# Designs tried in a protein design chat: miniprotein binders against a2bj90. Part 189

Target 1, 235 residues: a2bj90
Amino acid sequence: MSRSARRKTSALNTVLRVVEVFASIQGEGPFTGTYSVFVRLAGCNLRCPFCDTRYAWSLEAGKPLGVEELVEEIARYEPSLVVITGGEPLLQRHPLNSLVEGLESLGLRVQLETNGILPAPARDEQLWRVYHVVSPKDVPVRVPGAKLHPSWVDYARATGRAWFKFLVANEQHVREVAEYVAKLGIPRSRVYIMPLTPEKLDMKELLELHSRIASLAVKWRLNFSPRLHLLVQLP
Key: E = the ipSAE of ESMFold2; O = the ipSAE of OpenDDE; V2 = 0.75 times the mean of E and O plus 0.25 times the DockQ between their complexes.

## First folded at step 22 (miniprotein)

Design UB5 (at its last look DockQ between E and O 0.93; V2 from the best seeds 0.87)
Fold by OpenDDE base, look of step 22:
Structure UB5 (fold): chain B 235 residues (1-235), chain A 84 residues (1-84)
Amino acid sequence: as target 1 above (235 residues)
Amino acid sequence: SEEIRKRAAEAIREAQELLKEVIERAKKTGDDELQWLAKLAEIYLRAAARAFQKGDYDKAEFYLDLALQIIEEAKEMLEELKRK
C-alpha cells in the first residue's frame, strides 16, 4: 500500500459522525449524578419503538467531526465523565477508539452506552480501558434483531468495567431480567433496572413509576437506575 | 394504509374500554397494587394513542401491546382478590 493510501485510511479513522455534544448530569446507571459531557454519535443498528433519540438513527443525521477537534471541544467543559452515546456508538468503532485514546491522554474518564449487539472491546482496543453500560434490547422488552453479544459477559467478568441496564415496566419484567442475568452468570451487582418511561409523562406519574420500579429493585435485589435528567429537567 | 390505521384505531378503542372496566373494578377493591397496574396501563395506552395520532404505528403498537399485557395482569389480580 502506498504512503498516500495509508494516509487516506488513517484520515478515515479520525472522523466521527456526531449528532450533538452537550454538558449535563449523567441521569442513568452507575454514574448517575456525575457532571458529564455527552457525545451523541449518529447511526443505530436498531429501531426501538420506545427510543427517545430517533433523530440519531441515521448516520446522515451526524456531522463529520475530527477526533482532535472533538477532544478539544470536550476538554473545554472540564467534565468529570465523558459519556459516549448515540444510536449505537460501536458502529463507529475505529474512530471511536481514536477518540478514547485522545480523551484518556487528557486524564478524562470515559463511559460508553451501547445496546450490546456488537462485540465487546478486545484487549488491544482503547475501548477496553473505558467503562461500559450495556442496555440489552432482547429482555424483557424484545426489539427485533436485538441479541446481547456473549462477549459482553466475558468482558464484564474480565474487567469489572461493564454494567447491564434493562428497561422494565412491571414486576414480570423484573422477574425476566433476574432470570436472564442468572442464566448468563451476570452478577446482580452489575445489573440495573430502569423505568420504561413514555414521552411526555407528567412529573407525578414519572415519580410514581420511579418509586414502583425502585421498590421492585429492592425486592429483587437489583440496582435501580433513575432517569434523573427527566426528574430534574436537564438534557 | 388506511385499513391499518382503522384497525389500529379500533384496537386502541377496545383497549380503552377494557381499561375503563379495570379502573372501575380496581377502585372498588381499594387495593393499591391493582390501582397502580390500572394507572400504569393508562400511562402506556395514552402513549399508544399519542403515537397513533402522530402516525408512529410501530410506537403505537408497542405501547398498546404493553398496555394490554398490564390490563390482563390487572384482571388476573382482580380474580385473585375475589377468591379471598
Scores: ipSAE 0.855, ipTM 0.940, lowest interface PAE 0.5, mean pLDDT 94
Fold by ESMFold2, look of step 22:
Structure UB5 (fold): chain B 235 residues (1-235), chain A 84 residues (1-84)
Amino acid sequence: as target 1 above (235 residues)
Amino acid sequence: SEEIRKRAAEAIREAQELLKEVIERAKKTGDDELQWLAKLAEIYLRAAARAFQKGDYDKAEFYLDLALQIIEEAKEMLEELKRK
């Protein structure tokens, strides 16, 4: 069997369990406002009480899709950014690296969303070259079993391609975030605080919460992340 | 199970009573930050109550604890303003 035939056969045997693929706007973090295709992978190593994507917790919620098939589906949207999210996408690390390889071969920019419990990419992984928004659930929201792997800080320093995003309700939470990132040596320029928004807020409440957290971001010299998709009523 | 449900319901009701007092006192002060803290506690307490009604006790406990922390913050600020 030729070298080309073996690589083609190997790529066809690589699958991801995918909950949904859809186009929308990236509403959070450093790429807020970008026309994106979201790929929600099944499975999560956390059970956050505030999670709004609980339907992705179980691996069985995902449909098995071949990586080549998925790359083709994503490309048809003509995205400016591919956002890989979940559950926790790094639970499917091996086929995820294959997906990233395929997307990058088409010149597509990729961002990963992760809770940071599993280690950051190694230099020999395709994931090394993509952008990462890491959302630790240890502080201030204190989800059981959430502990940021220290390699994410090393990765951020080495590459400049990771940012850290924290859900906050009030100034006490922001103080906890500030202490946490200072202890870990995470520069403020890589830190985002984002409003903790329960479901069913009316627009006035949603805007006021955004305004108050944004003011705290300025006061504490941290970046502010909206939840823009909620404000503009997109998925 | 029934014991956990009854304890959660009692805790939410107690928080609702505390919040009513804080809202009224904050309104009388005219202080913007106090009134916001009271509103913020209300937002999370409503989320806790909604989660409780759906049987999502982990979500209910999370938002209840958060609401209670914010209620205590507001009460401390009210005492500071009274002293001034």
Scores: ipSAE 0.858, ipTM 0.932, lowest interface PAE 0.6, mean pLDDT 92
ESMFold2 (binder alone), look of step 22: mean pLDDT 84; pTM 0.802
ESMFold2, look of step 23: ipSAE 0.852; ipTM 0.930
ESMFold2 (binder alone), look of step 23: mean pLDDT 84; pTM 0.801
OpenDDE base, look of step 23: ipSAE 0.855; ipTM 0.939

Design UB6 (at its last look DockQ between E and O 0.98; V2 from the best seeds 0.88)
Fold by ESMFold2, look of step 22:
Structure UB6 (fold): chain B 235 residues (1-235), chain A 84 residues (1-84)
Amino acid sequence: as target 1 above (235 residues)
Amino acid sequence: SEEIRKRAIEAIREAQELLKEVIERAKKTGDDELQWLAKLAEIYLRAAARAFQKGDYDKAEFYLDLALQIIEEAKEMLEELKRK
């Protein structure tokens, strides 16, 4: 069979279950402030009590979309960054690699958000070439079953394309993060601490919590991640 | 179910009473960090109470445990300040 026919057969079987696609800013981590299109994939391998996107936990919450159609939809927004999130996007790894290929062919920059339970990308995956923000849920928050796969540290070292982001409430949590990343050999330049913000904080409380966690980041020589979208009231 | 909910309500109310005492003592010290810890515990305890009222017991337990941890930290700091 021709190479064209082979590609058409592969694309026919390449489908993602997608909860939502929307434009906003990236409010967290190293790309904070970037005009982004968010692609929320269905399915999660955790049930974090603090999760604010519980509607994405079930695979059945997503609608099936062909990868080529999704690439076209995303491109219409003219994003500066495409953020793949969820649930846990790596549960749909095979079609996700196809999506990344399509987005990169258009010159679009891609960032993946993951809880890090599933292994980091292999060298022959399209996902190898994109940016990753890894949010472990076993420290300092203690979600059962949330162990970070060790391959993420190796991936970060090999590529420089991964950062680690931790939800913290206070200095005790920051101390736990510092101990954890030191034990794993994750350099401080790759570590972000971010305020654990429950629902319904007023703006004064939200700003004060940001200020206190930012001060701790300076004290402990770690990077600070805001939740900027909350401060500017964007999705 | 009903018994579990009754015990959860009681645990939250006990934490709220303990927090009122901690807030009062923290204010009396004038210590900024201690007053912040008390406020932080209040933030998470409110989140626990709100989650409980919505029937989200996993979220309620998570924030209650966090609030109690911070309350204990504040109590230890209050004791340390008295020793001086």
Scores: ipSAE 0.856, ipTM 0.931, lowest interface PAE 0.6, mean pLDDT 91
Fold by OpenDDE base, look of step 23:
Structure UB6 (fold): chain B 235 residues (1-235), chain A 84 residues (1-84)
Amino acid sequence: as target 1 above (235 residues)
Amino acid sequence: SEEIRKRAIEAIREAQELLKEVIERAKKTGDDELQWLAKLAEIYLRAAARAFQKGDYDKAEFYLDLALQIIEEAKEMLEELKRK
């Protein structure tokens, strides 16, 4: 391969398709309440009917941004956490490893949001070092083509840097989550249940749904994830 | 197709009728959990109807199916409360 071909392949690993970059409070999972910069990557391998970020499904919905430029943009916000989300961030795995390397070099903490369909990070990836919130789409809500990759369970056991977040509507869904995580040998301390909220709920309905699912989390001895950003009207 | 749209409208109407019956029965029991299930079904059925109005049939079907599952759970609970 010519020196020109190696430079072109290195340049391809330094560009991300980004939908948006914004500062807010992390509203979900183990880092709820953390001042965060959100990097929403374009492209998804699913078409979840309940997805709040459908505009990120196409790779073409994202603008190409250089990793170095993106690191500088993120750093200007002085975040307590960088949250990499989108459609499915791991579709851009190679430039995403470069982004993580850049962010970690500045001492920034990184959390990835993933649907868990693609393999967990390997030990030689920069992604191995970051936090992961895996949101399976095969239980209790079943999205066609969704299956949790087994390597996420192994990654969670090896590193302690993964959590599993499940959308639930009722006690039957919570039961299915409890059975599923028990079967996979996922510790309950790593499991979050989150209310399945449709768009345009009023605040009263949203609060009541949160209360009901939180009570089920206590009953079933699981962690509760709010949708705090919806409750406090942040992005 | 116009036929798919017609069937979806009919399915939403049938679910609305079932929900109405569950709400009326739930009010008579005074059971908080049953009243919540009826309200939860209403929330998802409204989401289905909004999705349908926007032409998002996958979202409409998803929330309709979810609403119907909650309605069935509420019906089972109603039958259990009658036997006590």
Scores: ipSAE 0.848, ipTM 0.934, lowest interface PAE 0.5, mean pLDDT 93
ESMFold2 (binder alone), look of step 22: mean pLDDT 82; pTM 0.778
OpenDDE base, look of step 22: ipSAE 0.847; ipTM 0.934
ESMFold2, look of step 23: ipSAE 0.844; ipTM 0.927
ESMFold2 (binder alone), look of step 23: mean pLDDT 82; pTM 0.780

Design UB7 (at its last look DockQ between E and O 0.96; V2 from the best seeds 0.87)
Fold by ESMFold2, look of step 22:
Structure UB7 (fold): chain B 235 residues (1-235), chain A 84 residues (1-84)
Amino acid sequence: as target 1 above (235 residues)
Amino acid sequence: SEEIRKRAEEAIREAIELLKEVIERAKKTGDDELQWLAKLAEIYLRAAARAFQKGDYDKAEFYLDLALQIIEEAKEMLEELKRK
């Protein structure tokens, strides 16, 4: 085949549908505070009522970008962390593994955000080597169809590279999370609770909710995740 | 969706009236946790009402259900405090 034809075939195997790429601070989970580049992938297998990023639900919200071009763009930011999020990034698993390969070849640290419905990485995937923050949506918020795939617990125990983050409003929710993670065998050290923050909260309300959920995290011996970007008004 | 809209509107209106009572009673107790529960219910009920106004009935129902659960928790606490 001509060089042009081979290049077109390769590009079809190395394309991601991307909603946005931007630099900011990781505001949630174990890497809170880290200078990051966010890559928001299009498409989601859930329609959570509380979703902050509804604009990423449809695959058509994303533009096709070549993986190699995307790696180069990300690298120019000189990030301390690359956060791959969405929608649900694992809906684009094959080209996502290609992106991870490119980023890892440059020594860039990668974190994936996922709702955990699709299986955890296999040992032979590039995704095996990156960090994962898994946000199950079946408890306590009970989104229909949001069953956590059990492989994520096995992955977390085998690698130490996954954490589980739960949206909570109050102590009843925290109790439900505690029961859920105990039943699944998820160690408390891998669990984060995070405030369920609807839109249009004023700063006083945001701070009080953070304070109350943080106190519950201490009481229940769980990790606390802020939504730091909301507090400091960054994207 | 008309039936869903009517059901949501009626439930939100009822929740607002329940919340007004809970807020007043919580304030009179001086109890910090109870006043927080009342405020938390208000936060989610406000989110439900805003979603309803925009026609997002799934979001409205989600936050309404949450607000109602918190209202009931606050009412239970009010009854416990009265027995003390």
Scores: ipSAE 0.842, ipTM 0.920, lowest interface PAE 0.6, mean pLDDT 91
Fold by OpenDDE base, look of step 22:
Structure UB7 (fold): chain B 235 residues (1-235), chain A 84 residues (1-84)
Amino acid sequence: as target 1 above (235 residues)
Amino acid sequence: SEEIRKRAEEAIREAIELLKEVIERAKKTGDDELQWLAKLAEIYLRAAARAFQKGDYDKAEFYLDLALQIIEEAKEMLEELKRK
């Protein structure tokens, strides 16, 4: 390969399609309450009917940003955590590894949100070092084309840096989650259940749904994920 | 198509009537869990109706199916409560 071809391939690995960058509180999963910068990447391999971020489904919805520029933008917020989310961040795996390297060089903690369809990080990837919250879309709510890649279970066991977050509506959904994680050998301590909330839910109904699902989490000995940002009216 | 829209509208109307029956029966039992299931079904059925009104038929179908599952769970619970 010519020096020109290597420079073009290196330049492609340094650009992300980014929908938005903003500061907020992490509202979900093991890092709930953490002051975070959110990086929402463009493109998704799913079309979940309940998705709150449909505007991120197309790669074309994102603007091209250089990794260096994006690291500088993130660092200005002085975050306690960088949350990489989007549609599916792992669709941009190569430049995402470069982003993680840049952020870690500044001593920033990174958490990825993924649907778990694509393979978990390999040991030679920068992504191996970060935290992952995997949100399967095959149980209990079944999205067409969703299947948890088995390497996420192995990654969770090897590193202790993965958690699994499931959307649930009722006790039957919680039962299905409990059976699914037991079958896969996922420790209950790594499992979060989260309320399946429709858009424009009334605050009273939102609170009651949180209470009901939290009670089921205790009953079934699972962790509870709020949707804290909805409860406190943050982005 | 207009036919898909009409079928979806009819399915939502039928689900509303099923939910009304469950709500009326739930009120008579005074059972908190049953009343919650009726409320939960209402939440998702309203989401289905809103999606339908916006022409988001995938979202409408998703929340309709979920509402119907909760309605069926509530009916099963009603039959269990009658046997006690």
Scores: ipSAE 0.843, ipTM 0.931, lowest interface PAE 0.5, mean pLDDT 93
ESMFold2 (binder alone), look of step 22: mean pLDDT 83; pTM 0.789

Design UB8 (at its last look DockQ between E and O 0.94; V2 from the best seeds 0.87)
Fold by ESMFold2, look of step 22:
Structure UB8 (fold): chain B 235 residues (1-235), chain A 84 residues (1-84)
Amino acid sequence: as target 1 above (235 residues)
Amino acid sequence: SEEIRKRAEEAIREAAELLKEVIERAKKTGDDELQWLAKLAEIYLRAAARAFQKGDYDKAEFYLDLALQIIEEAKEMLEELKRK
């Protein structure tokens, strides 16, 4: 490629379509309770019926931001964790790698949330070094079009930087998750089950659902993920 | 599309009738897990009904299907308890 063409390609890798940037508490998965800055990227390759963030489905919902300015904005919060979420962040893979490079140069810890349809990071990507919470939507909730890319299991084994989180309603769902992860060779220490919580649950119902799913996690020797932000009413 | 909406409305109503029966039978057993399954089905059926009222038919169908699966699970457990 010419110098001008390489420069144009590089510039395209430095812009992200961003829906929102905000500080809150990570409410789910292995980093639950951590003071975090959330970067919600636009675009999704799924249309989950239970999605809480439908406003991020379209790439056009995002505002174009330069990676350098985004890194500066994030750094001003002094986060303990940067959570990259969306939609599906890996739809913007190349500029996302540039963002990760900038954040890592500042020593910031990064965690990505993904539905796992697109492949896991390659060794030469900056994304290789970040933590990933992979939420497959093909088991047990069976969202149309969802399928976990098999490279995520290889990535988790090679790096120890991925966990798998599943929405469950009851013990039948937990059994399906247990069978699924056993077939894929995912160790139970990397598996979280999380309550499937519809909108407008009152606090008593929300707590009881959490309690029941947590008890199942103990019974099946899996990790439990709350939806802590719902319990404490944070975004 | 109107036929699909009408079918969904009828399915939610029918599920609600089944659920009332399951709730009463579950209470009579005194079984904690069965009573929880009945409550759980109620939670998701309410979510389905709410989504339907808002015109979110994909969400309504998802939660309705889930509620029906749990109702069926509860009914099977009730039959197993009778065989004892």
Scores: ipSAE 0.843, ipTM 0.926, lowest interface PAE 0.7, mean pLDDT 91
Fold by OpenDDE base, look of step 22:
Structure UB8 (fold): chain B 235 residues (1-235), chain A 84 residues (1-84)
Amino acid sequence: as target 1 above (235 residues)
Amino acid sequence: SEEIRKRAEEAIREAAELLKEVIERAKKTGDDELQWLAKLAEIYLRAAARAFQKGDYDKAEFYLDLALQIIEEAKEMLEELKRK
């Protein structure tokens, strides 16, 4: 391969399709309450009927941004955490590893949100070092084509840097989560249940749904994830 | 198609009638858990109806199915409460 071909391939690995970058509070999972910069990547391998970020499903919905420029943009917010989310961030795995390298070089903590369909990071990837919140879409709510890749269980066991977050509506869903994680050998301490909230829920109903699911989390000895951003009216 | 739209509208209407009966029965029992299930079904059925009105039939179907599952759970609970 010519020096020109290597430079063109290196340049392709340094561009991300980004929908939005914004500062907020992490509203979900183990980092709830953390001042965070959110990087929403474009493209998703699913079409979840309940998705609140459908505008991120197409790769074309994202603007091409250089990794270096994006690192500089993120750093200006002085975040306590960088949350990489989107449709499915791991669709952009190569430039995403370069982004993580850049962010870690600045001492920034990184957390990835993923649907867990694509393989977990390998030991030689920069993504190996970051935190991951895996949101399976095969249990209890079943999205067609969703299946948790088994390497996420191995990654969680090897690193302690993965958590699993499940959408639930009622006790039957919580039971299905408990059975699923038991079958996979996922420790309950790494499992979060989160309310399945439709759009435009009023605050009273939102609070009651949170309360009911939180009570089920205690009953079933699972962690509870709020949707804190919805409760406090942040992005 | 217009036929798919009409069938979806009919399914939401039928679910609303089933839910109405469950809500009325739930109020008579005074059971908090049953009243919550009825409310939860209402939340998701409203989400289905909103999705339907927007022409988002995948979302409408998803929330309709979820509402129907909760309605059936509430009916089972009503039958258990009658046996006590």
Scores: ipSAE 0.852, ipTM 0.937, lowest interface PAE 0.5, mean pLDDT 94
ESMFold2 (binder alone), look of step 22: mean pLDDT 83; pTM 0.791

Design UB9 (at its last look DockQ between E and O 0.93; V2 from the best seeds 0.86)
Fold by OpenDDE base, look of step 22:
Structure UB9 (fold): chain B 235 residues (1-235), chain A 87 residues (1-87)
Amino acid sequence: as target 1 above (235 residues)
Amino acid sequence: DPEELEIRKRAEEAIREAQELLKEVIERAKKTGDDELQWLAKLAEIYLRAAARAFQKGDYDKAEFYLDLALQIIEEAKEMLEELKRK
């Protein structure tokens, strides 16, 4: 391959398609309550009927941003955590590794949110070093084409930097999660259950749903993930 | 599109049937005084309202998803009602 072809491939690894960048509180998973900058990447390999970020499903919904420019934008917020989310961030794996390298060079902590369909990071990827919250879409709610890639279980065991977050509506869903994680050998300490909330839920109903699912988390000895941003009316 | 009109009619009918089933479950749940059963009835109502809102917006995938979820919870509530009658 000519020096020109290597330069063009290097330039392709420096641009992300980004839907939005904003500061808020991490509302979900192990980092709940953390002041965070959210980077929502464009494109998803799923079409979850319950998705609240459907506007991010198309790659074309994102603007092309340079990694260096995006690092500078994120750094201006002085975040305690950078949350990479979107549709599916790992669809942009190559430039995402470059973004992580840039953010880590500034001493910023990074958490990825993924649906776990694509392979976990390899040891030679910058993504290997960051935190991951994997949100399977095959249990208990089954999205067509969703299957947890087995490498996420291996990554979680090897690094201790992965957690698994499951959407649940009732006790039957919590049971299915408990059985699924037991079968895969995922420790309960790495499992979060989160309320399946429809859009525009009444605050009283939202609070009651949180209470019911939190009680089930205690009963089943699982971690509870709120949707804190919805409870406190943040983005 | 005639196919879209038929899908729409079937979805509307399914939501209406689920609303009738839910109404019966809510009325029966109120008579038992059982908190868990009353919660299941309310949870089914939450998701059925989500289905109806999705349907009104033409989001049939979302409507179907929340309808199916509501129907599952309605069935769980009916099973619980029959268990409570046997005690």
Scores: ipSAE 0.848, ipTM 0.930, lowest interface PAE 0.5, mean pLDDT 93
Fold by ESMFold2, look of step 22:
Structure UB9 (fold): chain B 235 residues (1-235), chain A 87 residues (1-87)
Amino acid sequence: as target 1 above (235 residues)
Amino acid sequence: DPEELEIRKRAEEAIREAQELLKEVIERAKKTGDDELQWLAKLAEIYLRAAARAFQKGDYDKAEFYLDLALQIIEEAKEMLEELKRK
C-alpha cells in the first residue's frame, strides 16, 4: 500500500475512548487563559485521592470514537488550543498519536496533560511536536506507583515543549518541590506551583490561597499557576 | 461488614480529635496577632473541612488525605507558636 493509503487506513481504523469533549478556557499552566477545547480520555494508571475527575479513571467510562470523527468535532469549535487530558491520556498512546496527526493537519495547536509515569514521546511520534504539561504525583504528595519517568526531563531539555506542574498547600510543600526539581535537573523556568484547592471553597478562601501560593512562587523563583477556571467559575 | 464499620468509626474519631486540636490552635494563633500563623490555622481548617465533607460522602481515601494534610499543617502551626514564645 502507498504511504498515503497507510495513513488513511490508520486514521480510519483508530478509536479513542473519550469521556467528554467541551469548550472552556485553559485555567492552569503556561497556556492559562487560552480558549480551548478539552478532550478527556478515559483510563488512568493512578487513583489520586484528590482527583477532581474520578469519573475518567476506568477505560469503560469512555465512549469509543473514531479519530476522524473526533477531529471534525473538535474543529467545529474553532479552538485556539486543544487540550488532551483525562485520566491519563498516554494509556491510549497509539490512537492518541493518530488524533494528534489529524489535529496538526488542520493547524491546531495541541497540549497534553500527563502524570508523567509513561515515557515521554519518541522523536518519531506525532506527540513529539506537541506541548506537554507534566504533573508528577510523587511530590509533595506520595501517590502509590507515581514515579516520574526520567525521559520527561530529557524531552524537556531537548525540545523546550514540556513544563512541570505541582499542587502545593504551603511553604513546606514548595520546599519539597524545589528539592525534587533540583535533584532531577529541571530548570526553575519550567516549573509551576499551583494551589491545592479542595471542593467548595468560598471565593475569599480561594483568592487568599491563590495569593499565598503566588507569593511563595515569587519567593522561591518558580512559576505560579492559578486554577483560573475556578476563579471565573468555568468548567 | 465489620471491617468497613471499624474503618468508619476510626475515621470519625480521628476527625473529631483533629477538630478539637484545631480549636485550640486557632485560639492561640489569634492571640499572637501573627498573620502567617493565623493563615496556617485557617489553612488547616480548610483541609479539615474537606476531610469531613469527604467522610460524609463515604470517600474515605479523600478524607484520609485531607485529614493527614490538616494534621501536618496543625503541627507546623504548633511549631511556629513555640518559636514565637521566644522574644
Scores: ipSAE 0.835, ipTM 0.918, lowest interface PAE 0.7, mean pLDDT 91
ESMFold2 (binder alone), look of step 22: mean pLDDT 81; pTM 0.749

